# Designs tried in a protein design chat: VH-VL binders against Putative adenylate kinase. Part 28

Target 1, 196 residues: Putative adenylate kinase, of Methanosarcina mazei (q8pz69)
Amino acid sequence: MLIGLTGTPGTGKTSVSKLLEKRRGWKVVYLNDLIKEEHLYSEVDEERDSVIADMELIRERLSGILEEEKGQHAEKAKVNGEEKENITIIESHLAHYITDIVIVLRAYPPELKKRLEKRGYSEEKINENAEAESIDLILAEAFEWCKKVFEVNTTGRTAEETLGDVEKIIDYILAGKENELQEYIPGSLDWIDSVP
Short names: E, the ipSAE of ESMFold2; O, the ipSAE of OpenDDE; V2, 0.75 times the mean of E and O plus 0.25 times the DockQ between their complexes.

## First folded at step 19 (VH-VL; framework fv_mosunetuzumab)

Design d101 (from d98 with light chain R60L; at its last fold request DockQ between E and O 0.74; V2 from the best seeds 0.79)
Fold by ESMFold2, look of step 19:
Structure d101 (fold): chain C 196 residues (1-196), chain A 118 residues (1-118), chain B 112 residues (1-112)
Amino acid sequence: as target 1 above (196 residues)
Amino acid sequence: EVQLVQSGAEVKKPGASVKVSCKASGYTFTDYSMHWVRQAPGQGLEWIGWINAGNDYTRYNEKFKGRATLTADTSTSTAYLELSSLRSEDTAVYYCARHGRYTPLDYWGQGTLVTVSS
Amino acid sequence: DIVMTQSPDSLAVSLGERATINCKSSQSVLYSSHNKNYLAWYQQKPGQPPKLLIYWASTLESGVPDRFSGSGSGTDFTLTISSLQAEDVAVYYCQQYYSLRTFGQGTKVEIK
């Protein structure tokens, strides 16, 4: 099962993903690292020290990763005598471009700005991401193309509290009970008034 | 081959409603959003909104919220635009167009002329 | 609302010469985290629906001739037809897809 963990930079995706691996043992693909390490891009933007992702290469590589995980999971289940759903988490602000089930992390734009300041982002990039969060850029993209979308507000919350929300969402999906997840229904947050 | 085929021209009185259909073929209907765009005679393009048939979410241009309703029927791969409380200013060609994760409005229907006159 | 303003409103160009259309957005449509400008160009011939030419500001849609190119970033964008052909007579629209969707007012390109 492939689940995207997406959200604007600074919403806590990486911190939550690392905790999720540690507590649940689910595979996490850190997509930005994968893109860079395996050259899944068409161009390099030297001014921004970044790359322009190639979504076709990414989809092809992820298909291979899923086949590898499927084989290893089947062997582990045979040896341990325990049947568990094979879950792979895609961590990236691009995850909703390649997954149909996504969890979108959100943060109140003024708090997001402070988080990004601590990470050493330029003022231009901080303002850009705060604007993107204010207009729901990532969430709107997820709504437009994904089949299941869940929203988690990380404002004023610890990484452990956010981890708990993400775990609950995934556990309910696995149980076929995702329709009981009323508190994570997308569209309840409106940040638009925080950025002029 | 991707194809979007729209319903035929409509003539309406002010205050009435119109429902335009857009039947999609040649791709997985739920993988792309369907957008609606209109063009008044001799004028430019105006975006109305989109629907994701895979999850039934919609987004509207605020100008049309409350009057426009977007729906989709996955069993027939057909999207619909319903526009109510019609005014003469709503006279336009109405287009459906699909929008992908990677490519914006890449395929368009042939357009449906809606004429609102007394 | 992000307002898209094109210039000129109309343009007459001799066959084989360069045509240049400008598009300006009221705010930036660049999202650096995706490394993308959310800007597209469309061509519309009389009696036809629009046709996608360029997306992400500079990426040429499949099947579009190489004489078309897009450039610019942030708020200022340009569509260039390097050598105008008779079949390029059309109205050209820019469109942002960063926040909702809005189109420029259009630029009519004619043969001089």
Scores: ipSAE 0.745, ipTM 0.874, lowest interface PAE 1.1, mean pLDDT 88
Fold by OpenDDE, look of step 21:
Structure d101 (fold): chain C 196 residues (1-196), chain A 118 residues (1-118), chain B 112 residues (1-112)
Amino acid sequence: as target 1 above (196 residues)
Amino acid sequence: EVQLVQSGAEVKKPGASVKVSCKASGYTFTDYSMHWVRQAPGQGLEWIGWINAGNDYTRYNEKFKGRATLTADTSTSTAYLELSSLRSEDTAVYYCARHGRYTPLDYWGQGTLVTVSS
Amino acid sequence: DIVMTQSPDSLAVSLGERATINCKSSQSVLYSSHNKNYLAWYQQKPGQPPKLLIYWASTLESGVPDRFSGSGSGTDFTLTISSLQAEDVAVYYCQQYYSLRTFGQGTKVEIK
């Protein structure tokens, strides 16, 4: 099963993903790193110090990764007798472009700004991401194209606390208990009134 | 070939409701969102809303909230726009249009003329 | 709501000449983290639905002639027809899809 962990930069995707790897042993694909490392892009934008991702190449590469993981999982299952569902997490603010199941991490825009400041982001980039978060850009995209969307508020929370919610969501999905995840239904967070 | 085929022209009285259909073919219906856009005679384009046919999630232009209802039938690959409490100002050609993850409105229906007159 | 404003409202250009249409957004429709400007251009001929020309500000839709090009970033965008053809007579619309969806008022392109 492929699950996207998405959200505006600074919402804590990477931190949560690292913890998921350690605690649950799930495969995490850090998509942004993968794109750069394997040159899964069509162009380099020098002005923005960014790359234009090639979605076709990415999809092909991810298909390969998923097949490899299935193989490995099957081997482990034979050895240990554990038939657990294979989970692969795509970590990226682009994950919702790829996966049908997504968990969207959210953060109060003022807090997001502080987080990004600590990361050394430019003022322009900070403001842009805060704006994107305030208008629910990623969440809206996820709702428009993804089949299953969950929302997790990371405001004022540690990575471990957020991890708890993410794990719960995934566990319930695996158990077929998605109907019990009402607290994570998108639209519960609205920052429109919160952004001066 | 991707096709969006809409229902025929409608004539309605003020206060009535209209339901326009958009039948999709040539692609996986649930992989795309369906948007609705209208155009009054001689006027520009106005966005009404979208529906994710895969999960029935919708987003509306605030102007149409409460009056417009978007639905989708995956079994027939058909999207619907219902507009209630019709006014003369609602007289327009209504379009359905497909939106993908990487492309905006790349395929459009032929349009449905809705005339609201007393 | 993001307001889209096109200029001019109408444009008359000689055959074979360059046509330029501008579009301004009331706020930036650029999201650098995605490396995308959420802007599209459409062509509409009389009695027809709109046709997608350009998306992500500068990406040409498949099947669209290469005489069409889009440029710009942030709040200022331009659609250019390098050499106007008779079949290019139409109304052109810009659209942002950064926050909800809004269209410009349209620009009518005619042959001079």
Scores: ipSAE 0.893, ipTM 0.949, lowest interface PAE 0.5, mean pLDDT 93
ESMFold2 (binder alone), look of step 19: mean pLDDT 94; pTM 0.950
OpenDDE, look of step 19: ipSAE 0.891; ipTM 0.949
ESMFold2, look of step 21: ipSAE 0.703; ipTM 0.850
ESMFold2 (binder alone), look of step 21: mean pLDDT 94; pTM 0.951
ESMFold2, fold request of step 22: ipSAE 0.687, 0.685, 0.716; ipTM 0.858, 0.852, 0.865
ESMFold2 (binder alone), fold request of step 22: mean pLDDT 94, 94, 94; pTM 0.951, 0.952, 0.951
OpenDDE, fold request of step 22: ipSAE 0.891, 0.892, 0.891; ipTM 0.946, 0.946, 0.947

Design d102 (from d98 with heavy chain A53P; at its last look DockQ between E and O 0.78; V2 from the best seeds 0.81)
Fold by ESMFold2, look of step 19:
Structure d102 (fold): chain C 196 residues (1-196), chain A 118 residues (1-118), chain B 112 residues (1-112)
Amino acid sequence: as target 1 above (196 residues)
Amino acid sequence: EVQLVQSGAEVKKPGASVKVSCKASGYTFTDYSMHWVRQAPGQGLEWIGWINPGNDYTRYNEKFKGRATLTADTSTSTAYLELSSLRSEDTAVYYCARHGRYTPLDYWGQGTLVTVSS
Amino acid sequence: DIVMTQSPDSLAVSLGERATINCKSSQSVLYSSHNKNYLAWYQQKPGQPPKLLIYWASTRESGVPDRFSGSGSGTDFTLTISSLQAEDVAVYYCQQYYSLRTFGQGTKVEIK
């Protein structure tokens, strides 16, 4: 099962994903790292010292990773006598471009600005991401393309609290109870008046 | 081959409602959002909204909120636009068009002329 | 709403010559975290629906001739037809898809 963990940069995707690996042992693909390490990009933006991801290369590589995970999971289940669902999490602000089930992390734009300042983003990039969060850019993309979308507000919350929400969502999906996840139904957050 | 086939032309009186259909074929209906765009005679393009048939979520141009309703029937792969309280300025060709993750409006229906006159 | 403004409103170009259409958005449609400009170009011939030409500002849709190219970033974008053909007579629209969807007013291209 492939689940995307997406959200604007600074919403806590990486922190939560690392805690998920540690606590649950689920496979996490850190997509930005994968893109750079395996050269899954079509060009290099020298002015920003960055790469422009190639979605077709990424999709092809992920297909191979999922086939490897199926094989390893089937072998482990056979040895241990377990029939647990195989879960792979894609961590990226691009995850909703490739997964049908996605969890979107959200943060109040003024708090997001502070988080990005601490991470050394330029003022221009900080304002751009705060604007993107205020207009629901990533959430709207997720709703437009994904089949199951869940929203988690990280504003004023610890990584452990956010982890708890993400674990609950995934556990309910695994149990076939995702229709009971009313508190994570998107549309409850509106930041539009918070961006200068 | 991807095709979007729309219902036929409509003539309506002011105050009535119209419901335009868009039958999709040649692709997985729930993998793409369906957008609606209109074009008044001799005018440019105006976006109305979209629906994702895979999750039933909709989004509207504020101009049309309260009058436009987008729905989708996954069993027939058909999207619908219903526009209520019609006025003469609603006279236009109404298009459906699909939108993907990697490409915006890449396939369009043939258009449905809706004429609103007394 | 993000307002999209095209220039010129119309132009006449001789066969084989270069046609250039400009599009300006009222705010940036570049999202640097995706490294993408949320801008598309469409061609519409009389009596036909629009046809997608360019997306992400510079990526040609499948089946679109090489003579069509898109460029620009942020707020300023250009559609170029390097060698105009008779079949290119149409109205051309830019469109942003960064926040909802908004089209430019269109640019009519004719043979001189």
Scores: ipSAE 0.758, ipTM 0.886, lowest interface PAE 0.9, mean pLDDT 88
Fold by OpenDDE, look of step 19:
Structure d102 (fold): chain C 196 residues (1-196), chain A 118 residues (1-118), chain B 112 residues (1-112)
Amino acid sequence: as target 1 above (196 residues)
Amino acid sequence: EVQLVQSGAEVKKPGASVKVSCKASGYTFTDYSMHWVRQAPGQGLEWIGWINPGNDYTRYNEKFKGRATLTADTSTSTAYLELSSLRSEDTAVYYCARHGRYTPLDYWGQGTLVTVSS
Amino acid sequence: DIVMTQSPDSLAVSLGERATINCKSSQSVLYSSHNKNYLAWYQQKPGQPPKLLIYWASTRESGVPDRFSGSGSGTDFTLTISSLQAEDVAVYYCQQYYSLRTFGQGTKVEIK
């Protein structure tokens, strides 16, 4: 199963993902690193020190990774006799462009600004991300294109606390108990007009 | 080939409701959002809202909240726009258009003329 | 709501000449973290639905002639037809999809 962990930069995706790897042993693909390391981009924006991601290349590469993981999991399952569902997490603010199931980390914009300031982001970048968070850019995109969307508020919370929610979401998904995850259904902030 | 085929023209009285259909083919219906846009005669384009057929999430232009209802039937790959409490100002060609993760409105229906007249 | 304003409202250009349409957003539609401007251009001919020309401000849709190009970032965008052809007579719309969806009022392009 492929799950995207997405959200505006500074919401804590990377921290949570690292903890997921450590605690649950799930495969995490750090997509932004992968894009850079394997040159899965079409252009380099030197002015912004960024790359334009090639989504087709990314999809192809991820497909390969998923197949490899399936194979490894199958081998492990045969050895241990336990059929554990294989979970792969895609960590990126772009994850919702790729995965059908996404967990969107959210943060109060003023707190997000503080977080990004600590990271040394430029004022322009800080303001841009705060604005994006305020208008629910990523969440709205996730709602528009993804099949299952969950929202986790990280405001005032530690990575461990956030991790607890993310783990719960994933565990309930695996158990087929998604209907019990009402507290993570987006809309608490009235950003979406209608939630089924 | 991707195709969006809309239902035929409608004539309605003020206060009535209209339901326009948009049948999609040639792609996975649930992988794209369906948007609705209208155009009054001789006027520009006005966005009404979108639906994600994969999860039934909807978002509306505030102007149409409470009057517009977007639905989707995945079994028939058909999207619907229902507009209630029709007014003369609602006279327009209504379009469905798909929106992808990487492209905005890349395919459009042929349009449905809705005429509201007393 | 983000307001999109096009200029001019109408443009008459000779065949083979350059046509330039401007579009301004009331706020930035750039999200640098995605390296994207949430801006599209559409062409609409009489009696037809709009046709997507450009998206992400500068990416041409498949099948769109090379004479069409989009440029700009943030709040100011431009659609350029490098050499106007007879078939290019249409109304052109810009659209932001950064927050909800909003269209410009349209620009009518005619042959001079």
Scores: ipSAE 0.895, ipTM 0.952, lowest interface PAE 0.4, mean pLDDT 93
ESMFold2 (binder alone), look of step 19: mean pLDDT 94; pTM 0.953
ESMFold2, look of step 20: ipSAE 0.752; ipTM 0.879
ESMFold2 (binder alone), look of step 20: mean pLDDT 94; pTM 0.953
OpenDDE, look of step 20: ipSAE 0.889; ipTM 0.949

Design d103 (from d98 with light chain N37D; at its last read DockQ between E and O 0.59; V2 from the best seeds 0.75)
Fold by OpenDDE, look of step 21:
Structure d103 (fold): chain C 196 residues (1-196), chain A 118 residues (1-118), chain B 112 residues (1-112)
Amino acid sequence: as target 1 above (196 residues)
Amino acid sequence: EVQLVQSGAEVKKPGASVKVSCKASGYTFTDYSMHWVRQAPGQGLEWIGWINAGNDYTRYNEKFKGRATLTADTSTSTAYLELSSLRSEDTAVYYCARHGRYTPLDYWGQGTLVTVSS
Amino acid sequence: DIVMTQSPDSLAVSLGERATINCKSSQSVLYSSHNKDYLAWYQQKPGQPPKLLIYWASTRESGVPDRFSGSGSGTDFTLTISSLQAEDVAVYYCQQYYSLRTFGQGTKVEIK
């Protein structure tokens, strides 16, 4: 099963993903790193200090990763007698472009700004991401194209606290209890009044 | 080949409702969102809303909230726009158009003329 | 709501000459984290639905002639027809899809 962990930069995706990997042993693909490391892009945008991701290459590469993980999981299951669902997490603010199941991390825009400031982001980038968060850019995209969308508020919360919700969501998905995840249904958070 | 085929022209009275259909073929219906756009005679394009056919989630232009209802039938790969409390100002050609993850409105229906007159 | 404003409202250009249409958004439609400007251009001929020309500000849709190009970022965008052809007579619309969806008012391109 492929699950995307997405959200505006600064919402805590990486931190939560690292904890998931450590605690649950799930495969985490850090997509942004993968794109750069394996040159899964068509060109470098020097003006924006970014790369133009090649989605076809990315999909192909991820398909390969999933097959490898499936094989490894099958082998492990054979050895240990455990029949658990194989989970691969795609961590990226782009994950919802790839996966049909996504968990969207959210943060109150003013808090997001503070987080990004601490990371040393430029003022322009900080403001851009705060605005994107305020208008629910990523969440809206996820709702438009993904099959299953869950929303987790990270405002005022530690990575461990957020992790608890993410784990719950995934566990319930695995158990076929998605109907019990009402608190994570998107639309509960509205930042319209919180636009700085 | 991707095709969006819409229902025929409609004539309605003020206060009535109209339901326009858009049948999709040539692609996986649930992999794309379906958008609705209208165009009054001699006017520009106005976005109404979109629906994710995979989960029935919708988003509307605030102008149409409460009057427009988007639905999708995955079994027939058909999207629907229902517009209630029709006014003369609602006279327009209504288009369905698909939207992908990486492309905006790349395929359009032929349009459905809805005329609202007393 | 993001307001899209095109200029000019109408343009008459000689065959083979360059046509330039501008589009301004009331706020930036750039999201650098995705490395994308959420802007598209459409062509509409009489009695036909709109046709996608450009998306992500500068990416040409498949099948669109090379003479069509999109440029710009943030709030200012341009559609350029390098050499106007007779079949290019149409109304052109810009559209942002950064927040919901809004269209420009359209630019009518005619042959001079």
Scores: ipSAE 0.892, ipTM 0.948, lowest interface PAE 0.5, mean pLDDT 93
Fold by ESMFold2, look of step 21:
Structure d103 (fold): chain C 196 residues (1-196), chain A 118 residues (1-118), chain B 112 residues (1-112)
Amino acid sequence: as target 1 above (196 residues)
Amino acid sequence: EVQLVQSGAEVKKPGASVKVSCKASGYTFTDYSMHWVRQAPGQGLEWIGWINAGNDYTRYNEKFKGRATLTADTSTSTAYLELSSLRSEDTAVYYCARHGRYTPLDYWGQGTLVTVSS
Amino acid sequence: DIVMTQSPDSLAVSLGERATINCKSSQSVLYSSHNKDYLAWYQQKPGQPPKLLIYWASTRESGVPDRFSGSGSGTDFTLTISSLQAEDVAVYYCQQYYSLRTFGQGTKVEIK
């Protein structure tokens, strides 16, 4: 099962993903690192000090990862006799481009700005991401193309507190109870008044 | 091959409603959002909104909120635009067009002329 | 709403010459975290629906001739037809898809 953990930079995706790995042992693919390490890009953007991802290469590589995970899980399950579902989490602000089940982390834009300042982002990039969060850019993209979309408000909460929400969402999906996830149904967070 | 086939032309009176259909084929209907765009005679393009048939979420141009309703029927791979409280200014060709994650409006229907006159 | 403004409204160009259409957005449509400008160009020939030419500001859609190119970033964008052909007579629209969707007013291109 492939689940995207997406959200605007600064919403806590990486911190939550590391905690998920540690506490639940679920496989996490840190997509930005994978793109750079395996050259899944068409060129380097020198102005942004970043790479331009190649979605075709990324999808091909992820298909291979999923095949590896299914093989390893199936062989281990037969030996141990368990039938537990195999979970792979894609961590990236791009995860909703390649997954159909996504959890979108959200943060109140003024708090997002403060988090990004602590990470050393430029003023321009801080303002850009705060605007993107205020207009629901990532959430709207997820709504437009993903099959199942959940949102988690991280405002005023630690990564450990957010972890509980993310774990609940995933556990309910695994149990076939995703229709009971009322509190994570997208649409109630409205940040537009927070951006000048 | 991808095809979007729309319903035929309509003539309506002011205050009435119209429902335009767009039947999709040649791709997985729920993998693309369906957008609606209109064009008044001799005018430019105006975006109305989109629907994701896979989750039933919609987004609307605020200009049409309260009058436009987008729906989809996955069993027939058909999207619908319903526009109520019609005015003469709503006379236009109405297009459906699909939108993907990687490419915007890449395939368009043939258009449906809606004429609003008394 | 992000307002898209095209210039000129109408353009007459001799066969084989360069046609240049400008598009300016009221706000930046660049999201640098995705490394993408959320801008597309469409061609609409008389009596036909629009046809996608360019997306992400500079990526040509499959089947679009090499003479069409898109450039620019942020708020200022250009569609260039390097050598105008008779079949290029059309109205051209830019469109942003960063926040909702809005189109420019269109630029009519004709043979001089």
Scores: ipSAE 0.754, ipTM 0.880, lowest interface PAE 1.0, mean pLDDT 88
ESMFold2, look of step 19: ipSAE 0.731; ipTM 0.874
ESMFold2 (binder alone), look of step 19: mean pLDDT 94; pTM 0.952
OpenDDE, look of step 19: ipSAE 0.890; ipTM 0.947
ESMFold2 (binder alone), look of step 21: mean pLDDT 94; pTM 0.953
ESMFold2, fold request of step 22: ipSAE 0.693, 0.705, 0.713; ipTM 0.856, 0.858, 0.860
ESMFold2 (binder alone), fold request of step 22: mean pLDDT 94, 93, 94; pTM 0.951, 0.951, 0.950
OpenDDE, fold request of step 22: ipSAE 0.889, 0.890, 0.889; ipTM 0.943, 0.945, 0.944
ESMFold2, last read: ipSAE 0.710, 0.699, 0.714; ipTM 0.863, 0.855, 0.866
ESMFold2 (binder alone), last read: mean pLDDT 93, 93, 94; pTM 0.950, 0.949, 0.952
OpenDDE, last read: ipSAE 0.890, 0.886, 0.891; ipTM 0.945, 0.942, 0.946

